VH-VL binders against Small ribosomal subunit protein mS42. Designs and how they scored, part 32

Target 1, 220 residues: Small ribosomal subunit protein mS42, of Schizosaccharomyces pombe (o74379)
Amino acid sequence: MSFQQRFARALDVGYKNFLSKDAVRNIFAYDNHLRGLVQKECKIHQTPYRVPSDLMVQSASDPARANLFNYSSQLVNHDFFFSGLISPERPSADADLGAINLKPGIDASFGSFGELKSQMVDVGNSVFGDGWLWLVYSPEKSLFSLLCTYNASNAFLWGTGFPKFRTNAIVPLLCVNLWQYAYLDDYGLNGKKMYITKWWDMINWTVVNNRFQATRIESL
Short names: E, the ipSAE of ESMFold2; O, the ipSAE of OpenDDE; V2, 0.75 times the mean of E and O plus 0.25 times the DockQ between their complexes.

## First folded at step 16 (VH-VL; framework fv_lacutamab)

Design j1 (from v4 with heavy chain Y102S; at its last fold request DockQ between E and O 0.86; V2 from the best seeds 0.84)
Fold by OpenDDE, fold request of step 20:
Structure j1 (fold): chain C 220 residues (1-220), chain A 120 residues (1-120), chain B 107 residues (1-107)
Amino acid sequence: as target 1 above (220 residues)
Amino acid sequence: QIQLVQSGSELKKPGASVKVSCKASGYTFTSYYMNWVRQAPGQGLEWIGWINTNTGNPTYAEDFKGRFVFSLDTSVSTAYLQISSLKAEDTAVYFCARDFRSSYGAFDIWGQGTTVTVSS
Amino acid sequence: DIQMTQSPSFLSASVGDRVTITCRASQSISSYLAWYQQKPGQPPKLLIYAASSLQSGVPDRFSGSGSGTDYTLTISSLQAEDVAVYYCQQSYRTPYTFGGGTKVEIK
């Protein structure tokens, strides 16, 4: 199933109280544009077209493939971002069922869900320029933390142990898009804080929990 | 039907102990935190703490640490509140309440309350 | 601890009136606020969660608003069955704390 097919409902109706259908359509149009650019770069580099995640990993260490990396990475980030949102048709209560398994760790790391929200809103709002804000988990530390990446870079590269980043293994659990195009349509230039605030209510904690549990299983 | 049913009223002397039960039905007991709230006569609501129904890990407000103990019997979907060394000031209605959204901390289902009276 | 100051403590209004109850937190609670209705001899009933989300089954005459430290419960058209004590509750951080309550009566 294609990205657009997976999120067809969002394209039709948007995300209530978060992103209008027009905003979503604009983001998806950009996503499609990026996909075209990835294809172009694949031809330039004589690389077979594959899923963006594979292309991202393959191009990450090659300066000559910087464009391929950026485009593919941004596609991965888009997918991860939207996959972490409550479906426009899904009840919010169902999406919150996953939160119970996250609560102990979140409480230990941030104090509470409320405090986590506050921090994500504040940190996200303080970021200058384009990027992504992530909630990540460190299996080694058994703690959650926030990570900000710039432009099209992402937290997955940190988890895979790319030598150039020299960071401990982390697992991304959720992210918010801090690129201006993500929030300008509905919130304007000064609406970043509100955008992140509204995003918080759209988090699918069941998906987040599934990601969290998957990491724990792999670490055993 | 989703409901919480609590044990009956208790009359105790100072220094005694009481154990209030809260039986859940109609939903998966271990999927929601259970909170305890009390209300003294003619007074407002006071949060005592919560218990993770999956792990059994309790959290208490500072004022309730020591004499108040949460416990579970998951086999019968029941949460318990035990109060030891009862004081007159412990006289109140005690409620169990389900946290239906762990990410928000709001209580959608309440027990009917258990009146605990401490009198000499 | 986060203190919740609720006002007014008592409110008397007529059926059909617009009623407003306010709750102020001692610090920002980022919309981690719930509103409850409690009638005599009954447990509290959840009306609003996350500051503005209406609980299922609650009449739409109830609404919540606010951000930061200041929050409001509004009854757009007060009904006879709305006679009760209303409480706000913050869940931003433990310990959870309640407002002092607002007793609503009909004139």
Scores: ipSAE 0.908, ipTM 0.960, lowest interface PAE 0.4, mean pLDDT 94
Fold by ESMFold2, look of step 16:
Structure j1 (fold): chain C 220 residues (1-220), chain A 120 residues (1-120), chain B 107 residues (1-107)
Amino acid sequence: as target 1 above (220 residues)
Amino acid sequence: QIQLVQSGSELKKPGASVKVSCKASGYTFTSYYMNWVRQAPGQGLEWIGWINTNTGNPTYAEDFKGRFVFSLDTSVSTAYLQISSLKAEDTAVYFCARDFRSSYGAFDIWGQGTTVTVSS
Amino acid sequence: DIQMTQSPSFLSASVGDRVTITCRASQSISSYLAWYQQKPGQPPKLLIYAASSLQSGVPDRFSGSGSGTDYTLTISSLQAEDVAVYYCQQSYRTPYTFGGGTKVEIK
């Protein structure tokens, strides 16, 4: 299914108490624009078109293809963000069931889910400029932590300098979009804190837990 | 239907022990933390602690560490609260309560309560 | 530990009145607050979780609001069956703590 087909209900009615349908439609219009830019960059660089996650990895080591990296990375980030939300198609109390498996680790890393919320709201609101805030897990340290990335950067590829490299040192589990286009329409320039606060209530902890359990399988 | 059914009321002397049971039905027992809350006569509610029903790991409020012990028998979907060296101040109604949303910590299903009376 | 200060301790109102009960936390609890109703001889019943989310099966005359340290339970039109003691409870940090309760009666 296409990205827009997977979120048809959200495009129709939005996310109650979080994002209006018009805000969702604007984000998806930008996503579709980025998909066109990816195709254009692939032609410019004679890179065969592939899914955004592949293009992101392939272009990460090549400064000449920085535009291709930025566009494809942002598409990957959009998918990760929206896939982590409680869907208006499938509103369910089961969205919180996965939280029980995360609770020991979150309590150990942050004290509680409430303290994690406070930290995400405060850190996210303090980001000056556009970017993303991530909850990540370190299998080696058995520890959750927060990570900020700026612009189109992501938590899937990490490292100092260029090229960026894929690492298993941290695994992203959850993100929130801090670009102005995500919150400006519904919250205004001064409403970023409220946007992040409302986002917290939309987290699908079962999806987050599924991502977490996948890291534990790989760590066997 | 989702239910928590507790054992019957107890009358005890100071220094004795009591074990309260809380049997769950109608849901997957290991998917939700079990909490214990007490209410002394004419008083409000006091959180004793919780037990992770999947791992058996308990957490106690500081005032309840030592004499209060949580345990489980997952084969019969039952949580237990044992109180040793009972004191008159332990006289209360004891509730088990299910935390239905681990990300928020709210108790949607409560047992009917078990009255423990400690007197000479 | 987070102390929850609930007011008033006692409230008398007429059927149909709008009733508000307040709960103040000793520190910000980021909407990690629940409201319970307890009638004599019964366990507490969850009304509101996450400060403002209405529990399934609870009449919509009940609502919750607030943020930070200050939270409010509102009964938009008091009914005879709403006579009870109401408690707030924070779950921001262990130990979980309850307010002292508000006894609501009909005049």
Scores: ipSAE 0.811, ipTM 0.919, lowest interface PAE 1.0, mean pLDDT 91
ESMFold2 (binder alone), look of step 16: mean pLDDT 94; pTM 0.962
OpenDDE, look of step 16: ipSAE 0.895; ipTM 0.952
ESMFold2, look of step 17: ipSAE 0.801; ipTM 0.916
ESMFold2 (binder alone), look of step 17: mean pLDDT 94; pTM 0.959
OpenDDE, look of step 17: ipSAE 0.899; ipTM 0.956
ESMFold2, fold request of step 20: ipSAE 0.754, 0.764, 0.742; ipTM 0.895, 0.897, 0.887
ESMFold2 (binder alone), fold request of step 20: mean pLDDT 94, 94, 94; pTM 0.959, 0.960, 0.960
OpenDDE, fold request of step 20: ipSAE 0.897, 0.895; ipTM 0.955, 0.953

Design j2 (from v4 with heavy chain Y104S; at its last look DockQ between E and O 0.86; V2 from the best seeds 0.00; counts 0 for: pae E 2.1 > 2)
Fold by ESMFold2, look of step 16:
Structure j2 (fold): chain C 220 residues (1-220), chain A 120 residues (1-120), chain B 107 residues (1-107)
Amino acid sequence: as target 1 above (220 residues)
Amino acid sequence: QIQLVQSGSELKKPGASVKVSCKASGYTFTSYYMNWVRQAPGQGLEWIGWINTNTGNPTYAEDFKGRFVFSLDTSVSTAYLQISSLKAEDTAVYFCARDFRYSSGAFDIWGQGTTVTVSS
Amino acid sequence: DIQMTQSPSFLSASVGDRVTITCRASQSISSYLAWYQQKPGQPPKLLIYAASSLQSGVPDRFSGSGSGTDYTLTISSLQAEDVAVYYCQQSYRTPYTFGGGTKVEIK
């Protein structure tokens, strides 16, 4: 099922109290543009066209294919961002039920979900320029933390194999898109803080927990 | 029908122990933390702590560490509050309350309360 | 610990009046604020969560507002059945704490 088909409801009605349908359509139009750029880069470098996550991994260590990495990484980031949101017009109670497993670690790392919210809003608003804010987990340290990446950079490959073999392994769990195209239409140039605040209410904590549990099971 | 039903009132002497039960019905017991809150006569509400109903791990407010012990029996969807070495100051109504949402932190379902009276 | 200062401690008003109750937190609590209604001999009942979200089954004459340290519960048109004590509660940081309560009576 294509990215656009997976989020057809959001394209039709937007995310109530968060993003209008026009804002969602603008983001998806940019996503479609990036898919065209990926195809062009694959032809230039004689790289067989594959799903963006494969292309991201394949191009990560190759400076000659930096454009392919940037475009494919941004596509992966878009998917991760939207997949972490509560579906439009969906009951919020089901989306919060996964949080019980996360709460001990969140409390130990940040003090509370409330303090995590405050930190994500403050750190996200302090980003000057375009980028992404991530909630990540370090299995080695048994701690959650925040990571900010600029432009098309991501948390999936951060500190593992690029630039150092398996150093500081982390598991990305959640991200928010801080590029201006994500919030400008609905919130304006001075509305980034409100955008992040409204985004907080849209987090599907069951998805976040599933991401957390899936990686732990594989590592055991 | 979601509800929390607590055990009946208790009259105790100083130094005794009491165990208050809170039986949940109508929802998945292990999906929501259980909180304990007390209300002394004519006073406001005071949070005692919570227990993670999935793991059994409790957390207590500092003033309640030691004599106050939370426990569970998940086979009957029941949470317990045990208070040892009772003091006159422990006289209060004790409530259990379910966390509604971790992202909002409110208590949406409360037990009817259990009055514990400590006097000679 | 976060202190919650609730005001007024007591008020009386007529049926149909607009009633406001305020809570001030000793530090910012990022809208991690709930309002409860408690009638004599009953447990508290959740009215508002997340500062402004109305709990299911609560009449829409109740509303919540505020951010940071200052929060307000409003009853737009007081009814006879609204006689109760009202409490705010923060859930931003443990220990969770409640305001001192506001007793609302009909004149």
Scores: ipSAE 0.610, ipTM 0.843, lowest interface PAE 2.1, mean pLDDT 90
Fold by OpenDDE, look of step 16:
Structure j2 (fold): chain C 220 residues (1-220), chain A 120 residues (1-120), chain B 107 residues (1-107)
Amino acid sequence: as target 1 above (220 residues)
Amino acid sequence: QIQLVQSGSELKKPGASVKVSCKASGYTFTSYYMNWVRQAPGQGLEWIGWINTNTGNPTYAEDFKGRFVFSLDTSVSTAYLQISSLKAEDTAVYFCARDFRYSSGAFDIWGQGTTVTVSS
Amino acid sequence: DIQMTQSPSFLSASVGDRVTITCRASQSISSYLAWYQQKPGQPPKLLIYAASSLQSGVPDRFSGSGSGTDYTLTISSLQAEDVAVYYCQQSYRTPYTFGGGTKVEIK
């Protein structure tokens, strides 16, 4: 299933109180553009086309494949970002059901969900340039923390892990896109803070919990 | 359908203990923190603390540490508040309330309240 | 602790009137603010969460607004059944704290 197929509803109606359908369409258009660029790079480097996560891993340490890495990594980040959102209809009581298992750690690490929100909004808003802000978990430390990556870099590589096999260093749980194209359409040049604020309400904590629990299971 | 039902009114002497129950129905009990709130006669609302219904780990506001104890019986989806060494100032209506909307915080379901009266 | 200052403490208005209640936090609470309605002999009822989100089943004459430290509950057209005490509550940080309450009556 293609990325756009997975998020077909978002393309149709956007995310209520977060991103308009036009904003989503522009972001997804960029995603498609990146996919095309990945294909071109694969041909240049005589590399079979694979899922972006595999291509990212394959090209991560090769300066000659820097473009392939950047495009692939950005696609991985896009997928992770949108996969962490609640449905565009914003239903749902069940979006918060998974948070009960996260709450103790979040409270211990940040003080509260509210404080976590405040920190993510402030840190995200303070980031100069394009990048991503992540909530990550350290199994070794049993600690939640924030991580900022720039451009197309991501927390998976930062932790020496990859989407398909996570290391015990850090586990990405959620992220917010801080690239300007992610928020300019609906929020404008000075709307980054509001963008992140609205994003917070769109987090699917069940998905976050699933990612968190997966790490815990592997540690057993 | 979703509701919290609390135990009946209590009349106690100073120094005695009371245990208030809060039975949940219509939802997965272990998926939501349970809060306890009290309201003295003619006064406002005061948060006592909460308990993780999955792990049983309680958290108390500073003013309530010591004599107030949260507990669970998950087999019957029930949370308990025990108050020991009761004082006259403990006279209040005690509410259990489900903690909902972790991303924004709110108590969406409340028990009907239990009146605890401490009198000589 | 975060202090919640609610005003006014008492409000008397006519049916159909627009009613506004204000809640001010001692620090920013990032919209972790809920509004409750409590009628005599009843538990509080959630009206608004996340500062501006209407709880399911609550009439749309109720609305919430605000950010940072200042928040407002508005009843666009006061009804007889709206006679109650209203409370704001911050859930930004423990301990959770409530405003002092606003008693709303009909003239």
Scores: ipSAE 0.871, ipTM 0.942, lowest interface PAE 0.5, mean pLDDT 93
ESMFold2 (binder alone), look of step 16: mean pLDDT 94; pTM 0.960

Design j3 (from v4 with light chain Y32S; at its last look DockQ between E and O 0.02; V2 from the best seeds 0.00; counts 0 for: pae E 14.8 > 2, placed apart)
Fold by ESMFold2, look of step 16:
Structure j3 (fold): chain C 220 residues (1-220), chain A 120 residues (1-120), chain B 107 residues (1-107)
Amino acid sequence: as target 1 above (220 residues)
Amino acid sequence: QIQLVQSGSELKKPGASVKVSCKASGYTFTSYYMNWVRQAPGQGLEWIGWINTNTGNPTYAEDFKGRFVFSLDTSVSTAYLQISSLKAEDTAVYFCARDFRYSYGAFDIWGQGTTVTVSS
Amino acid sequence: DIQMTQSPSFLSASVGDRVTITCRASQSISSSLAWYQQKPGQPPKLLIYAASSLQSGVPDRFSGSGSGTDYTLTISSLQAEDVAVYYCQQSYRTPYTFGGGTKVEIK
């Protein structure tokens, strides 16, 4: 399925109490625009076209293809962001069950889920310009932490030797889109704090926990 | 065991068609692109193209567009190369080769090769 | 198309010798380079990917280096079983292209 097909319900009705359908449609229109730019960059540079995650990895250390990295990284970030939200077509009490498994680690890292929320809202709102806020996990330290990335940068490659050995790498578990196009339509230029606050209520903690459990198996 | 098993050798006349199969086992077929590479007798290696095994979308090197057609049957984890209007210069060993996901287009698993001989 | 030039085309060396094979691309390929070993009647076998990453199951005597347009495969101590033709291959742009090969023999 295409990215748009996977989120057809959100495009139809939006995310109640978070993003209107028009805001969602605008974000997906930008995503489609970026997909066109990726194809154009691949043709210009005679780079083999592949899925965005492959293109992101292949262009990450190549200054000649910096645009290809930026466009493909943003597409990867969009997918990760929307895949981490409670689905409008399948609202589920199960979305919060993952928080039970995460609680010991979140408490050890931040003190509580309440403190995590407070830090994500405050840190996210303090980002000047466009970027992303991430919850990441360090297998080496067995701790969660927050990471800000600017523009199209991402936590998948930040501080790691991807695709080399990922010893002591951080693992992204969730993100929020802090680019103005994500919140401008519904929240205005000065509504970033409210946007992040409303986003918090939409986190699918079962998805976050599944991402976390996958890293525990991989780390062993 | 991860392996690619190709169909047997083919002896064909000019103008005929051939369809080479490449059956994958031991891994998730749709997670890796499938490439086709040929080697004429006593010569080096030549990339024909690849097919995205998840979407079915092929990419061909320019010299192979037209007569060379890639296809899939994902239900049996098999990729196909069909060559129409065979010419004597198509005589070669044809390999299928798997893209390793993190190797930037390097081919980590190869089929045993299928010899296609075109002679009158 | 990116042309890949290997040198030498042929070499003969004694068991235990250090062997160096070079590959030059007609333009920068940003380390998107693989090395293969091919023995008679067999398919190529991947030795090195991403210019310097050793493929699983390949002996440590094989190593790769280089960047930009110039790449090197090194066999630190040649063994009898290393008799083969060696190919480089770029995957920076389509069409993927191979070097002309280097035939390695034991004296």
Scores: ipSAE 0.000, ipTM 0.485, lowest interface PAE 14.8, mean pLDDT 86
Fold by OpenDDE, look of step 16:
Structure j3 (fold): chain C 220 residues (1-220), chain A 120 residues (1-120), chain B 107 residues (1-107)
Amino acid sequence: as target 1 above (220 residues)
Amino acid sequence: QIQLVQSGSELKKPGASVKVSCKASGYTFTSYYMNWVRQAPGQGLEWIGWINTNTGNPTYAEDFKGRFVFSLDTSVSTAYLQISSLKAEDTAVYFCARDFRYSYGAFDIWGQGTTVTVSS
Amino acid sequence: DIQMTQSPSFLSASVGDRVTITCRASQSISSSLAWYQQKPGQPPKLLIYAASSLQSGVPDRFSGSGSGTDYTLTISSLQAEDVAVYYCQQSYRTPYTFGGGTKVEIK
């Protein structure tokens, strides 16, 4: 299933109280552009086209394939970001059900979900330049923390892991896109803070919990 | 239908104990934190604490630590609030309330309330 | 603890009037605020969560706004059935705390 197919509804109606359909369409247009660039790079490097996560891994340590890495990584980040959101209509009360398993750790790490929100909003707003802000979990430390990556870099590689493989170092649970194109359409140049604030309301904590629980299962 | 049904009114003497029950139905009991809130006569709402219905771990507001104890019987989807060494100032309506939105701490489902009267 | 100051304590208005209730937190609560309606003999009813999100089944004449320390509940057109006491509640940090309540009556 293509990225656009998976989020077809978002293209039609946007995300209520978060991103307009036009903003979403622009972001997805960029995503399509990136996919085209990935294909181009694959041809240049005589590499068969694969899913972005695989291409990202393959190109991560090759300076000659820096473009392939950046484009692929950004696609991975896009997918991770949008897959962590509730439905565009925001109809599901189930989105927060997963938070029950996260609450003890979140409370221990940040004090509360509210405090986590505040920190993510503040940290995200303080980031200068393009990048991503992540909530990550350390199985070894049993600790939640925030991680900021710049440009197309991501927490998967930061933890020496990959989207398909959980790492023992850090596990990405959610992220917010801090690239300007992600929020300029609806929020403007000075709207980054509001953008992140609204994003918080769109987090699907069931998805986050599933990602969290996956790490626990592997530890057993 | 999603609902919380609490036990009936209680009249107790000072120094006695009371145990209020809150039975959940219509949803997965262990998937939502249960909060307890009290309201003295003619007064506002006061948060007592919550219990993790999955793990059984309680959290109490500082003013309620000691005499107030949360417990669960998950087999019957019921949360309990026990108050020991009752005082006159404990006279209030006690509510159980489901924490619906964990990221925002909003209570979407409430019990009907249990009146606890402490009188000599 | 975070103190929630709610105002006014009492409000009397006519049917159809626009009504506004204010809640101020002693510190920023980052929109971690809910509004409840309580009628006599009944438990509170959730109206608004996350400062501005309308709870399912609640009439759209109810709305919430605000940020930082200052929040408002607005009833765009007061109805007879809206006679109740309204409470704000912060969930930014434990212990959760409620405002003092606003009693709304019809003239």
Scores: ipSAE 0.031, ipTM 0.647, lowest interface PAE 5.4, mean pLDDT 89
ESMFold2 (binder alone), look of step 16: mean pLDDT 94; pTM 0.963

